# Designs tried in a protein design chat: VH-VL binders against q9umr5. Part 75

Target 1, 268 residues: q9umr5
Amino acid sequence: SYKPVIVVHGLFDSSYSFRHLLEYINETHPGTVVTVLDLFDGRESLRPLWEQVQGFREAVVPIMAKAPQGVHLICYSQGGLVCRALLSVMDDHNVDSFISLSSPQMGQYGDTDYLKWLFPTSMRSNLYRICYSPWGQEFSICNYWHDPHHDDLYLNASSFLALINGERDHPNATVWRKNFLRVGHLVLIGGPDDGVITPWQSSFFGFYDANETVLEMEEQLVYLRDSFGLKTLLARGAIVRCPMAGISHTAWHSNRTLYETCIEPWLS

## First folded at step 3 (VH-VL)

Design gc1 (framework fv_mavrilimumab)
Fold by ESMFold2-Fast, scan of step 3:
Structure gc1 (fold): chain C 268 residues (1-268), chain A 122 residues (1-122), chain B 111 residues (1-111)
Amino acid sequence: as target 1 above (268 residues)
Amino acid sequence: QVQLVQSGAEVKKPGASVKVSCKVSGYTLTELSIHWVRQAPGKGLEWMGGFDPEDGETVYAQRFQGRVTMTEDTSTDTAYMELSSLRSEDTAVYYCATAYSSSFRPGYFDYWGQGTMVTVSS
Amino acid sequence: QSVLTQPPSVSGAPGQRVTISCTGSSSNIGAGYDVSWYQQLPGTAPKLLIYGNSNRPSGVPDRFSGSKSGTSASLAITGLQAEDEADYYCQSYDSSLSGWVFGGGTKLTVL
């Protein structure tokens, strides 16, 4: 029998976007119980990420309790950050595979279609003025806005990403790291043709330096300091990297080749 | 949650000005973006402009530029729309509405006031 | 006159399905800007019915759905009820006008 799968959607998304993913799982792993969480759909996806973490936590607890052999998480886009926080705040999670579909793990800095829809008169260079205000931190997208030219502001104002990445001190950091390290596998998926996640390497814990040169995960202070366990997971052989070209942001959950290559092998 | 309460009906002569108020409750004005939309009797909805109280920046629809002024009083959580040089074709119901973001462009108008009837007659 | 084109009226019987179209151009819907829909009951303020092309606010029944393709959008109402009799407006953003635009409105009559 297969472990249950819990799916967490992204920004301006809903459970209905995952119909094809559900079909793929049913075909390759028949009998798998898949729960796509219908929380924070559409506009509600703009609520602060810590509020979303609390709501999703309440929903996943009974699912995990019914599956003593463990569960898998598939978390799309912004949902990957929710799942990162869930793995840290839950001292009793039993997640085997955490599969992150094109999630901005180190944050986002770029002029994308969704950003232009939200702030079409603003450029990425001045969005820090809105996002790093107390008002801006009430919106999920600003919780992971990471301006590489204003890193001091990001570190001081980010109420979510800087804390969950261990880039800013928090009383619970040691416990969060211990909890996160219980994950069986961290499966990172993303690619250069995504068109939304900028830089796309953020899905693999890479990010811009102050000159907008991308530094990969192993060059990040977060990794080098092992702030929440990335270096330990990599040494354990628990990090899987699965980049794929030719996939746009809204297609990660509906591409069969991607599913067979990057997701299917991790759904025991 | 959010509730918008507008001032009462007005009757004005051509050439006069009218100032409509929109009182916000359930949320502070500094956290909202207020837009104004009008509707002439038997006609459709027409966007007039929007206000970002956090930055004090407003954008007006081209046909109202020079005649409309949108302001706010954050101490009373009240937004205002003043239309000058009134003409008979300005007879309409004027609505205030909130956008989800502080920017005037993103999204949609999620909460609406009850409307204020402005009648311009000679 | 309206930048977004809607049929002036549509009608259906109780229990039936109706679809209301909203046709734009390359400067608005065709430019990728989302479409929202508003319901206006007689004598009342408009109410947000659909936002972001297909999303429903809390309290809006699932028999209302939105979709977008190319330069057009549509609102579908299934299981028509008498209380659905209202005016329906689509809305988007227009880059050439640098402002919000509404459709001319569609009067739905439930026969």
Scores: ipSAE 0.000, ipTM 0.395, lowest interface PAE 15.8, mean pLDDT 86

Design gc10 (framework fv_mavrilimumab)
Fold by ESMFold2-Fast, scan of step 3:
Structure gc10 (fold): chain C 268 residues (1-268), chain A 122 residues (1-122), chain B 111 residues (1-111)
Amino acid sequence: as target 1 above (268 residues)
Amino acid sequence: QVQLVQSGAEVKKPGASVKVSCKVSGYTLTELSIHWVRQAPGKGLEWMGGFDPEDGETVYAQRFQGRVTMTEDTSTDTAYMELSSLRSEDTAVYYCATAYTTSWRPGYFDYWGQGTMVTVSS
Amino acid sequence: QSVLTQPPSVSGAPGQRVTISCTGSSSNIGAGYDVSWYQQLPGTAPKLLIYGNSNRPSGVPDRFSGSKSGTSASLAITGLQAEDEADYYCQSYDSSLSGWVFGGGTKLTVL
C-alpha cells in the first residue's frame, strides 16, 4: 500500500487548512493514512522553532515506527523549517519524500501585515533590532528572520535557521548533516505570486545578497560548502524543483493543479 | 556519537619521526574535518593543522610547515599526524579533534581524542 | 607567546562569580570571528564549553556564559563549585595567520 503522509502546518495555521489536500490525496491514492499534526496551532505557532521541533518529533516517532517502508512529509510555510530540523535531529527517520510547500528555507526579509501586527512600529530595515535580541528569538518568525544587510547579527543571534543551515557552528552539525542526507527526495515548491515569502526564491534555497539581488541555491555558501548536504542531494538527483506562478501563500495546499503537478508524483 | 581513539604513548630520540593515529567511530571519516592540537607539559593548547575532506586540502600552522604531514585512510576511518625531525621541544600530548568549519565561518573543536604523549629525549 | 591573551590565573570562593577575559586583535576577534571556550580538567582532554561566542553545548550548565565585545571575549562562571577547578582556554580564528589560535589558558582555583 501507499506510504503514510505526515502534514506539518505553518504560521497562524491549523490542520483545518488542509481539507482540500486530504481530498486530493484520497482521490489519487485511496487508502493512504494521512496524519495532519494538531500541534502549535494558531498563536502557538509563534513558539520558538526548537520547541516546535521537539513537540513534532514526539508526534512523528510512533508514525514512523509503524511504517518500515517509509513515510512522506508535506510541510507548509514555516512548517518546512520544522521538517528541515526534524530530518537533521532524528538519527532514525525513514522519510522518503520531504515536500516543502513555499517554505522560507534561507529565511525571510520582507514586510507583512502579520509582522506589523506583532511589531507595529517596525519596518523590515529595522526589525533586526527586535529579532536578533534574546526576547525576539522567543518568537518563531524571528528564528528565520534573515536581514541581508546585517549578516553578522543574523549569524550570531539566530538560534535556529543559521544553525540548521550550517551558517553558524554547532557541535551536532556533522550528525545533523548525516541524518538529513537519508531523505529520499527533497521536493521544493514555491512561486513568484506567493506574496508573503520574501524573496520567494527562499523556498528554493535562493536569497538576497547585500544589495538585495537574489542569488540562487548553487551560488550560496551553504550549497558550495555542502554544509548540510544540498550539493550531495543534488548530485544524487534527489532534489526536485517545482515552481508555479499564480498561487498565493494561503493557496499552496488547496490548488488541484499544483497538487497534480508537484505533489502527487512523490506520494508512493 | 562520535568517538576518537588515539594510538599509545611514544618515546623518540631527537631527529626521529613519530606517527600518531586517530581512529574515528560513530561516523565516517569522509564526513569529518580532523584537526591536530598539541600541548607541551604545563603549557597551553597549540593548533597544528587539519584536513578538509570536502576540498581535499590540508592546512598547517606556519610553525610546523615542512615538518608535519596529516593524512587520512578512509577505508579504516583513521587519521594520521606525522611529525619529523623531532626536537626536545616537541615533547607534548598530541590531540586529534573534529571540527565543523566553512571557508567563511571557521569553526570550533567539538569532539576530542584522549591524547597521545610523545616524549623526545636524548 | 599566545596570540589571544588570558590572565594566567583567577580565583574565587564557592558560590561566587568569576570572569575570565580573552583579548585579541583586529585580525581575529576584532575581525568578527567567533570565540569558543574549552574546559580542561587535570589529566583529561579539553571539553567544549562554549561555542559561537555565547552558545552552550548540551550538558553544559547555564552558570557558564560567554560574551564578546570589540576585540575581546569573556567567560563568566556563576555559583562557583569545587569541580570547576580547571584550565580554561579561549579560541578564535586569525585571518593573518590563516589558522586557529588559542589563548594561553587560565587556571581557575576555587578557594
Scores: ipSAE 0.000, ipTM 0.382, lowest interface PAE 19.8, mean pLDDT 87

Design gc11 (framework fv_mavrilimumab)
Fold by ESMFold2-Fast, scan of step 3:
Structure gc11 (fold): chain C 268 residues (1-268), chain A 122 residues (1-122), chain B 111 residues (1-111)
Amino acid sequence: as target 1 above (268 residues)
Amino acid sequence: QVQLVQSGAEVKKPGASVKVSCKVSGYTLTELSIHWVRQAPGKGLEWMGGFDPEDGETVYAQRFQGRVTMTEDTSTDTAYMELSSLRSEDTAVYYCATDYSSSWRPGYFDYWGQGTMVTVSS
Amino acid sequence: QSVLTQPPSVSGAPGQRVTISCTGSSSNIGAGYDVSWYQQLPGTAPKLLIYGNSNRPSGVPDRFSGSKSGTSASLAITGLQAEDEADYYCQSYDSSLSGWVFGGGTKLTVL
């Protein structure tokens, strides 16, 4: 039978967003037990990411315990960062495929309607003043705000992304790396027409340098230093890159061609 | 679960206006397109308007252009449909419905409100 | 008249198969736009039955199926049951009208 699938949603999202994904899985892998986690929905998705990680961890433990053969994770947008941290903090996870749908793995640096809703008078160039404050770090979007022009502030103030990426030291870093490396496959999905994730290459561990030139994963210090295991995963053949054009941010979980090309092959 | 709860029945005179509300719960209004569909007694469904994902704007059916206004209050997750210059043929049940579609494919109406009966008579 | 044409009524005996047609034009179904189907039980709001030509939402039994060919679509119901008595509506998008269009509806009677 097929391994169970756990789905983690994104910013201002809920389990409702994944009805098409559930139908695709049922068609191609009938009998798969799919659990879409119904936590931190809608405006609650703005809660600090470490709080979300704790809640999702509590929900995931009994599912993993019932599936000794392993589970798959499908994590969308902000949810991909939750799953990154989940894999690091759990010293007993049994995740085979971690499928990341357009998640800002190296952070976000772009003006979006989400940003304008929360900080209506701010531009991306000025948001560092709010996000890198203690108050700003109480909002999930600020936990992965990565201003390439104020990298020193990002490294010092980010309470979440800088830590899980190993960009700032943490006492648990060695254990987190060991835990993350237990994953069977890291499947990265994203594309140039997303329209929200900026730069879109953040979904593939690429990001802006100080001149806003995108450097790909292999040029990142976190990769070169193997801070949380990316270089090790790539060397063992465990990283899958699946870019697709023509897909907007809210469509990654509802495009059949995307599902068949990038997701279906990894649902054993 | 996603639920759409509409305001109660209305009785109006010809020439008046009516404003029907649709409260969204179980999901946020900012992430859903809300459409309005009416059904005259014993008749079929007629689309009046809603959010067009292609344009990113509210679009109205030509028949209702100039008489209908659709608005949303995201702070209360409530959508509104106001129809003016009412005629007896506007007597119908008015439904709100959600459209949650991807940019690559036309949507469909996943969830429906219970309907609001609007009676126009003199 | 309705932009999409459906027969006003269809009937069948319990356990039988019925099909409900939905005929469009080059500006809607013929342009490649998907067809959805809705079931409306007496006194209730419509309920999504089929979307994207042939997909079933969670909870809709597999005896309901949809298909599309050229400018037309059809809804097939097998193993008819008394509770299937309802009105059925097809829906698509029309590019010439820049909006959503419904069929006129079909009343299903289970004999």
Scores: ipSAE 0.000, ipTM 0.368, lowest interface PAE 21.2, mean pLDDT 86

Design gc12 (framework fv_mavrilimumab)
Fold by ESMFold2-Fast, scan of step 3:
Order: sequence, then structure tokens, then C-alpha cells
Structure gc12 (fold): chain C 268 residues (1-268), chain A 122 residues (1-122), chain B 111 residues (1-111)
Amino acid sequence: as target 1 above (268 residues)
Amino acid sequence: QVQLVQSGAEVKKPGASVKVSCKVSGYTLTELSIHWVRQAPGKGLEWMGGFDPEDGETVYAQRFQGRVTMTEDTSTDTAYMELSSLRSEDTAVYYCATGYSSSWRPGYFDYWGQGTMVTVSS
Amino acid sequence: QSVLTQPPSVSGAPGQRVTISCTGSSSNIGAGYDVSWYQQLPGTAPKLLIYGNSNRPSGVPDRFSGSKSGTSASLAITGLQAEDEADYYCQSYDSSLSGWVFGGGTKLTVL
């Protein structure tokens, strides 16, 4: 029998966005119990990420408790950051595969449709003024805004991403690292044609330096310091990288070739 | 969770003005783009105006320019639409709705108020 | 008048498939702007049914699907049910008008 799958959606999303993913799983792994969490849908996805983590935590606890062989997580876009935090704050998670679908794991720095809707007159170069304010940190998208030209403000004002990445010290960092390292596989998926996640390499823990040159995961201080376990996971052979060109941001959960190549192999 | 609650029905004479309110709950008004759409009895939907994500300001449909004013009171989370110089042809249900849009791809109206019937008759 | 053209009515029997067309021009659907669909039950406010050409909000059954090609879009309803009897409106953005435009509406009758 197959392990249960828990799906966590992204910004302005809902459970109905994943109908094709459920169809693919049912075809290749018939009998799999798939739970698409119907929390923080639509505009509710703008709530602070720590609030979302608490809500999703309450929903996943009974599912994990009923699956002694373990569960898989499939987490899309912003949802991948929620799942990162879940794996860190839960002392008792039994996640085998954590599949991250085009999630901005090192943050976001780009002019996207969602940011223009919220802040229509703001350029990415000026968004730090809003996002790193107390008011801005009440919006999920600002919780992972990572301006490479104002790294000092990011480190001091980010209430979420800087903490879960271990870029800013936290009393719980040792426990969060221990919990995260219990994951069986970290499957990273993303690609250059996403069009929303900027830089797209953020989905693979790469990010801009101060000159907007992308440095890959192994060059990041977070990796080199092993702040939450990336270096340890890579050494264990537990990190899987699955880049794919030609996939737009809203198509990661509905492309059959992507599913067969990047997701299906990790659903035991 | 977002809810839009509009003011009650109005009966006006030709030449008068009407001001319809739309109270927002679930999110703050400053987080939302509010649009106004009307529907004459037995007819289709007509966009009157709303927040323009490209310019970051309120825009009005050309045919209502000069007669319509859309305002917001952030202290009470209430949006308003005022239509002046009323004609019998302005008899309609007036809806407020929240919009999602981007500067690249203007979009859709995801939550709607219950509507306010405005009757213009002599 | 409406900028987007819809048939004024369509009808079908329970269990059948119906399709509602929405025809635009180069300044709206043809310019690449997304199409949304709204369902309006008698005496109620419109409800978002489809957004971004083909996406369904939570609570909308998969019997409803949207598509877009060239200057036109279509709403398909399969497994037609009595409760689907309503008015349906398409919506897009028009660059020449710098504003949102709606279709004239289609009354669906379930026979």
C-alpha cells in the first residue's frame, strides 16, 4: 500500500487547483489517500506565514498519527515555505518525501503579478520599504521578500524566512534543525520558465548576491554553516534536484511529464 | 471569509444623486481592490469603475466619467459609490466586488456584495 | 451594448453537455487577457465560477470547465443538473477601453 500524501497549496490558491495532480497520483499509485488541505484559501493565503503554519500543523497532526509508515508532503509555491516550517516545529513528524514545487526557498526578489496587485506603484527595488515594516510583515508574501540590496533589513525585519533558514539566530534553532533532519527526502522542483519565482533558482536554495548574480545552494552561508541541515541532507544523499524548462508557475501541479519525472518516483 | 455588505434599497427622483455603501470584513479595505458593477432589471452586468492596478488609483468607465465618484473610508472599512444626475436608465442593482488584478494581466472579481437596488422614477 | 458576445440562451436536458461561447476582439481576449466566468442564480449576486481562463475556485464542481482560443472563450458544463439553471457571464479586460468588460449573458435552461 502507498503512504498517504498531504498537499499544501500556494498564494491565492485552493484545493481545486490540484485536481490534475490527484488524477495523476490515482493513476500511478491507486489507493493512495491524498489530503489536499483546504485552509488559507484565496485571500486567506495572505495571512502571516506563522499563522498559516499553526493552522496547517493542527490539520496534519491527526493524518501523520494515523500513518505509522510515514507520509509524503507535496507543497506548492508559498506552500513549500509552510512545509519547511512544519518540518522544523514538529517534534514528531514522520515525513518521508517532502516534495517542493517551485517554492521560493531562499526568498523572492522580483516584480510579479501578485506583488503588483498588492502594491501596484512599487518596483522591486522599493518594496523593502513596505515589506520590512511591521505592517508589511502581516502579509505572507512580505514574510519571504528577500531584497539582496538590503540584506541588513531582511535579517532584522523578516519574521519568518530569515528564521527558518537560520540566517538570524533563534532560541529554537537547534531543535528545528534536529526535527527537519528527520525528513527522508527533500525533492526540489523548479525551472527557468516559471515566470513568478525570482530568481527561479530560489526553488533550489540558490539566490542573488548584492550584484544580482545567482549563487547556488553550495555557495550560500546557510548551506556552508549547515544552519538547518542542508549540508547534512546532501551528504546523506537525501536531496533530489529536478529542474524542468517550459513550465509556467501555475502549471507545476498539472503537467504530466513533470509529475512522471519529478514527483512519481518519490511516492512510495 | 471576505464579506461585502451593502446599504439598503433607494428610490430617487430624476436629477438626484445616490450614494451606495459597501462594508468590508475579513480583510482591511486597504488590502483590497473594490470595483462597482451594475445590472439593470433583466439586463447584463456593466462595470462602472474600480481600482486600477497599473496606475495604483481608482478609474471610472468612460460612460460614467463626470457622474460617478468612488471613495473609501479606511477607518470604517467602507467603500462608497456616488452617482449623480440620475436618469430613469440608471435604475439597476449596484454591486460592489473585490478584484484581483496585476499590471500585466488585469483579472477577475472574486467576492461580491449582495447588491443595492436603486430605482429612479418620477 | 456588450463588448463580448454571448448567445442569449442555451438549453439542455439533465446529464447532457452544453457549451456557452464568449466572442471578443483583438483589444481584449485576442490581446491575451484572461477570461473569467460568473454564475448568477435568480435573485442573487453573481458568483465567480471560473477565473484565469480555466481555474475553478474552491466549491465549484469539475463539471464546469473553461477554455480560450484566439479571440474567443468557452464555458463547458457536463452532466447538466437542474440547479445549473442560471445566467452565465464571461468577463475580460479591454485595453482600448482601459477597463473590464462583460458579455451580454447567457440564460441556461435545463429542460
Scores: ipSAE 0.000, ipTM 0.389, lowest interface PAE 18.2, mean pLDDT 86

Design gc13 (framework fv_mavrilimumab)
Fold by ESMFold2-Fast, scan of step 3:
Formats: sequence, C-alpha cells, structure tokens
Structure gc13 (fold): chain C 268 residues (1-268), chain A 122 residues (1-122), chain B 111 residues (1-111)
Amino acid sequence: as target 1 above (268 residues)
Amino acid sequence: QVQLVQSGAEVKKPGASVKVSCKVSGYTLTELSIHWVRQAPGKGLEWMGGFDPEDGETVYAQRFQGRVTMTEDTSTDTAYMELSSLRSEDTAVYYCATAWSSSWRPGYFDYWGQGTMVTVSS
Amino acid sequence: QSVLTQPPSVSGAPGQRVTISCTGSSSNIGAGYDVSWYQQLPGTAPKLLIYGNSNRPSGVPDRFSGSKSGTSASLAITGLQAEDEADYYCQSYDSSLSGWVFGGGTKLTVL
C-alpha cells in the first residue's frame, strides 16, 4: 500500500551508498518497493547531465507505469539535479514526493574535494575557464558550476542548469514548467555542515550574489519570475524545507535522525 | 540488508597457502567494495586490502603485497582472500567487510563477516 | 605499532562518562579524512559504532558520540553500562600509505 520509491544517486556514487536508507524505509514502511537505479555509477557519474537524464528517464518509465497511485523520488546530491530535469522533461510523470538530499539546486561554487580530485591545481575562482568551455560542459560537475563573479558566462555557457532553472531561454521552457508543477511535494534537505555543497543554501534555492552574500530562494530572479514553478509550488504549500545541522555531505542517506525528521513523513 | 558469511576455520603448516571465502547476500558483488581485515589473538585490527574506489581496482597493504590475492566470483556472489607463504605470525582471525566510500573520499566498514580463524603451526 | 594512537585501556563505573582518544598525523586525520569507531565484544566481529566522525548507525544508542579536532578524534560514552565493556577501535584513511588504518584499540572495563 505504500507508493514505490525510486532512488537516484550522486557524483561518484552507486546503489550501495543507500543501504542504510533502505533499512530505514523497510523498518518504518515495510513492504515498500524501493528501486535504487544502477545507472551512471562511479566515474560514469561524470557524463553530461542531459545524457544521464535520458538514461534515468528510460529506467523510470516502466516503474511509474506500474504504479498508478504514484511514486516517490529520493535524489541525492547531483542526483537531485537529474531528478529536477526528469520532472520537467516527462509530460506523464506521476511523482508525489520529490525528496532532494543536499543537491546544488542553484549550482556549486566551492573548492570541494571532488573538484580538487579532478582539477587539483584549480581554485574555484579560475574553474570558470574550464567549465564554461565546450569541453568542460561534457562533464556533469561543470553542468552546474555557477560562478557568481562570471554570471554572464554561466548564463551563456551552461548547457544544463541555466536552462532547467529558466535562467536562459529554451523553446521547451513552458512545457518543462507545466510538467514540473505536476509534482505533489518538493522536499528540500540540506545543512550548514555539509562541507561539499557551496553555498549549502543552494540545496534550498539560495545562492551567492556578486559579493558572495547568500540570497535566499524568495530573493532569486528564478523565484520572482516563477521561471519553472517555485513560486507557484510555495503558494500551494507544496515546498517543504528541512535543514539539519551536523550532517556531512556523505551522511545524508545514512543518518537515522535525518531520515525520521525529513524523509519518513513524505513517504506515501 | 547486507550479510557476509565466511568459510570455516583452517589449520595450516608454515609455507602453505590458505584461501578464505566470503559469501555476500543482500547486494551483488558488483555493487560492493569488499575489504579484508585480520586480527591476531589478543591484538588489534589490521587492514590487508580490498577494492579501492579511488583507484577502481583491488589494492593491498604494503606488507602483504606479493603474498595476498583477493578475487571475486560474481556468479556466486563470493569474495576470496588467499594468503601464501604462511608464517606463525599469520595466525589470526580474518574478516571480510563491506566498505562505503566514494572514489575521491575514503569511508568506513559497515558490515562484517563473522571471521575465519586461521592457525599456522608446525 | 598502530598508525593511530589510542590508550590501551580506560575504566569507569556504571553511569559515568568515559572518553577514548585517537591521535593521528597530517597524512590521515590531519589531512581531513573522517574517523570511524568500532566496538568489539569478546568473541565477536567488530561492529560499526560511529562513522563520519560523529554519525551513529541504526541501533547505536545516543550515549555514544564522536568528535574530531585537528589530528585527533574522541569517542565519548555517557551513562556507562556493564554491556559497554568491550574493545574500541578508531579507523581512518592514510594518504601516504594509500590505505586504511586502525588504532591499537582501547579495552574499556566497567567496574
């Protein structure tokens, strides 16, 4: 009787990362069918996000078709951006709760461990030169790199995030907004001790201005213009914000208190 | 839920080899990083090797390189650890464990097998 | 000798607080790698007690807490119970060894 749950992992992750989450769901909602998608695992998570969206779309279609009462999505880190695009490109999705675990919804601008692993000598201030090239846009991490000091380059060169956020025009924008608005609940989770997502408020649609002062969701142009439906969802009471301190980036899917507080209430 | 079941106790002579198995349930081997840790009687834990997501390959601790081989049979979801040229100092309980980590950020061992006692004596 | 240094033993009476230290170096804890803690009851396999410096797996009581500062980490046990009598091991990753390292272990005696 519980709606099925589909889990989408993050950068350099695999289905194994969610073993604790599956234990928690089984304890509180026994009988729930949980599918953790084994696509774009490990280094394949570096592939362009539009390629990942297409692959995940093909995997979720049969799951959604078999669940007429709807499904829930739990999407971690980079996976939250994949799920945002899925909700926009699918004109027939039946997602009830979209649970976003510490995803950089407005982008990333930080000297994070995974960026240093790929670009060890690059500081965040210089990464725009790589990411906003055609070559850089072939890597998922560059698809959501958002340098607040080069917003003009971000708007022009981002092949993914600027489009899905409605920050740059796209022929499909109206249809994408209509599709996204079909979601029942948008559950946003994140926190100040994440250590990877920079600024952490990106998980709640906040982001840096040109002075690196964080502006919250309601001050963002994408919200004010209602570019893909955030203002409409908030007015419907469909946005849930669940910040939690003390949780590092790799622990969002394996912390029981986080699960009980922020995830469990939104499953079926 | 992951479960790891190891093979039974072994008694070996110095110079022999031992091969310990670890049967995985709950997830497939292709989804898991299996590591091996040993513990001599009354002593602490010592990491021997396992799949390292940082390298995408099986890695061995320096002191065991050349003597240890870790393999996996995905058709039976069983991992193996073979240690050759056994010495009395190799007498220990050998554990298999699953490790969570990303390719760029090493992590922790969350599920453990029950352990296999290997005794090396004349 | 262990790469991570722990006291060999610690003791306390029921209801007291005990703390177990784990001292590393610049190539492991000091390099920013997370610390995990394992509890080993006599005759059993180690059990994950704390991961990622301070997180508890399902089933671990909130009496157990972990912290990390600089090159060191600590495990605190409050409201000490007789059932807590065990060996405790810290663990991290060492970049110079390209491998996982454990502390020497601490025997906790409940008086």
Scores: ipSAE 0.000, ipTM 0.434, lowest interface PAE 14.6, mean pLDDT 87

Design gc14 (framework fv_mavrilimumab)
Fold by ESMFold2-Fast, scan of step 3:
Structure gc14 (fold): chain C 268 residues (1-268), chain A 122 residues (1-122), chain B 111 residues (1-111)
Amino acid sequence: as target 1 above (268 residues)
Amino acid sequence: QVQLVQSGAEVKKPGASVKVSCKVSGYTLTELSIHWVRQAPGKGLEWMGGFDPEDGETVYAQRFQGRVTMTEDTSTDTAYMELSSLRSEDTAVYYCATAYSSSWRYGYFDYWGQGTMVTVSS
Amino acid sequence: QSVLTQPPSVSGAPGQRVTISCTGSSSNIGAGYDVSWYQQLPGTAPKLLIYGNSNRPSGVPDRFSGSKSGTSASLAITGLQAEDEADYYCQSYDSSLSGWVFGGGTKLTVL
């Protein structure tokens, strides 16, 4: 029998986006119980990430309780940040594989269609004025906006990402780290042709320095300080990196080769 | 797998209305975004409207606003497109299609019904 | 008149390469909106061939490829086969119309 799989979607997304993923899982792991959470669909995905975390938490508790052998999470794009927070705030999660599909784990700093649609007069260089306000922090995309030229504002104003990454101090940090470390495997997936996640290495905990040079995970202060457990997980052999070229942002959940290479091996 | 099965061909007089159905199987209507596209004989494809998941509501192309109504019955997994005040230029094959859209930019039509021929003649 | 411009027809011999262009404007392809391509065999519904500028759905052979540059996109078909004879349509979103737009279609003839 295979462990149940819980799927968390991304920005402006819904459960329908995962129909190909469900077909692949059914073909390779027939009988797997897959629950695609249809919370915060479409424009509701713009709600603050802590609000989404609470809603998804309420939905996953009964699923995890009924699966004592464990569950797997597949979390796409913004959904990967929701899952990061879920693993930290839940004292009793039993997640084996956390599969992060092209999620901006260190944040986002790039012009995208989402950004131009929502803030059409803004460019990445001036979005910090909106995102690092109290009003801006009521939008999910601003919760992980990480401007490398205004890192002081990011550290002070980010109500979500800076806290879950341990980049700003929080009373719950020690408990969040302990909870996150319960995960069996952290499977990181992303690639240079994504076109939305900027820098694409954010999916692997890399990010821009002040000169927009990408520093990889092992060079990040978050990793070096082991703020939420990345260094410990890597030392345990629990981090899997699966980069793939040629895949655009909306194709991660619908590419068969990607599924067979990066996802299928982790669905015990 | 997703399958879309549409109702049969219709012949209508000018001024009448037509209601085309699209039965969905493989997924439920609550999981799908259904759009309608028509094609006049020997002509290209024309988008009429569909469900916009970003806004959570049905949107219609300006040309059809006021004459088209798109509805869904989730209990039977059937989508409907009703076009009123029919004119001879409405003679076309009408398709339902599922739209993948995780954002306003990334929409495309991944599964299509077989089409319903609507002929408007006197 | 279609919002996206395609040549009415293209032709090629078996085994050859053909390219079908799709020309838009600053309100659609030029604004960064993705381009999809559909194949329509005679008497059948359109079938998704390429989505998101260059991605192939399961079952579409790698002989079909898409690309996008500026306000235009193109579909390339290599190793042309008789069964490729069909109408091909590009599709994008247009911000000025607040809706989806299709190209006028290109009839591919395999000689």
Scores: ipSAE 0.000, ipTM 0.428, lowest interface PAE 16.0, mean pLDDT 88

Design gc15 (framework fv_mavrilimumab)
Fold by ESMFold2-Fast, scan of step 3:
Structure gc15 (fold): chain C 268 residues (1-268), chain A 122 residues (1-122), chain B 111 residues (1-111)
Amino acid sequence: as target 1 above (268 residues)
Amino acid sequence: QVQLVQSGAEVKKPGASVKVSCKVSGYTLTELSIHWVRQAPGKGLEWMGGFDPEDGETVYAQRFQGRVTMTEDTSTDTAYMELSSLRSEDTAVYYCATAYSSSWRPDYFDYWGQGTMVTVSS
Amino acid sequence: QSVLTQPPSVSGAPGQRVTISCTGSSSNIGAGYDVSWYQQLPGTAPKLLIYGNSNRPSGVPDRFSGSKSGTSASLAITGLQAEDEADYYCQSYDSSLSGWVFGGGTKLTVL
């Protein structure tokens, strides 16, 4: 009776991390068919995001085809960017709720343990030299690195995020926007205690200006220009914002209160 | 069906200008985006410019900026490409091509004219 | 040199399979821009073979197929026939150039 749910994991993650989420869904919506996509797990999550989009698209097509009443997507962290691109490139998706769990929708700019592990001698102020090279753009994390002090380099070098956000021109932009707008609900989840996503407001399409002051979604040029449909979705009442304090980055998919407040209402 | 018929071959001296025409049939010119691509003898394809329907303006490849002008006469469904200050390296076959897309942005070139040979020699 | 790199030539016998590669960069294919393929028979204008990475226009046989991965694309031709002897070009959009780019072309020779 309930629409199927498709789950897409994040950086250095796998389907195994979502056991608690599946338990919650089974308790509140018994009989829901939940498919956690087991692709690009662990270190393979570092592969270029466009490669991941192609692989996840192949996995998602037959699931959507079997569910004429629609499906829901739950996409975690980096997975939220994969899902954004997926919804844009698919001419025939039937997604009702797209639930984005703490995803860096406007990009990432922060010194975190993840970056120190990958680039131990780099500070966030210097990472643009690596990420905005052709070599760096072969790594998923660099595909959404958004240095607010080098916005010209971001716009010219980003092979993924700048295009998906409509910040740089693309021949497919009009079709991508039309496809994305087919979504029923865009549910944005995130919070100040995440500790990884920087700024945390990136999960709500907010981001740093050149002085590292956060500007919210409605002040972003991509919103004002309606580059991929955010302004249209907001006008339709289709954007849901669900911020929650006290939740660390690895806990979004395993917190019962978060699930009951922000996710459960959007599963039909 | 879309058909593109181009004007005949031209022989020009260095420093002259050439204006190639492309007559569209099957659809009105206003429904299509016309682009120009050239090919030097024995060489590959090179995009020169075309109409960008999203901007509503014609865009030119950086290499040809200042030397090329692309215009359209919707009353006769004819597109034109004029290249000035001709050099010997401009010797090439010049093609007009269309993209007809529901997105109103050209992703690819659906239909091609037969090509116009322009020879620049002293 | 072309912005998109193709092998200058490829050859095969009738009935065989050949693959033509197209290698780009982060500003074009790697940026997610779709790849199209064109066939040019000797003395003729190019003809669209594949658009949107893998789609065939009406009239193009299913033995022609396209794929894309990362910064590269491939055109595969199965069941080679004599009439397939032609030049093949890949095409994409390049954001750093703000325009369309073509590969250098691959000459396919059939025995």
Scores: ipSAE 0.000, ipTM 0.362, lowest interface PAE 23.0, mean pLDDT 87

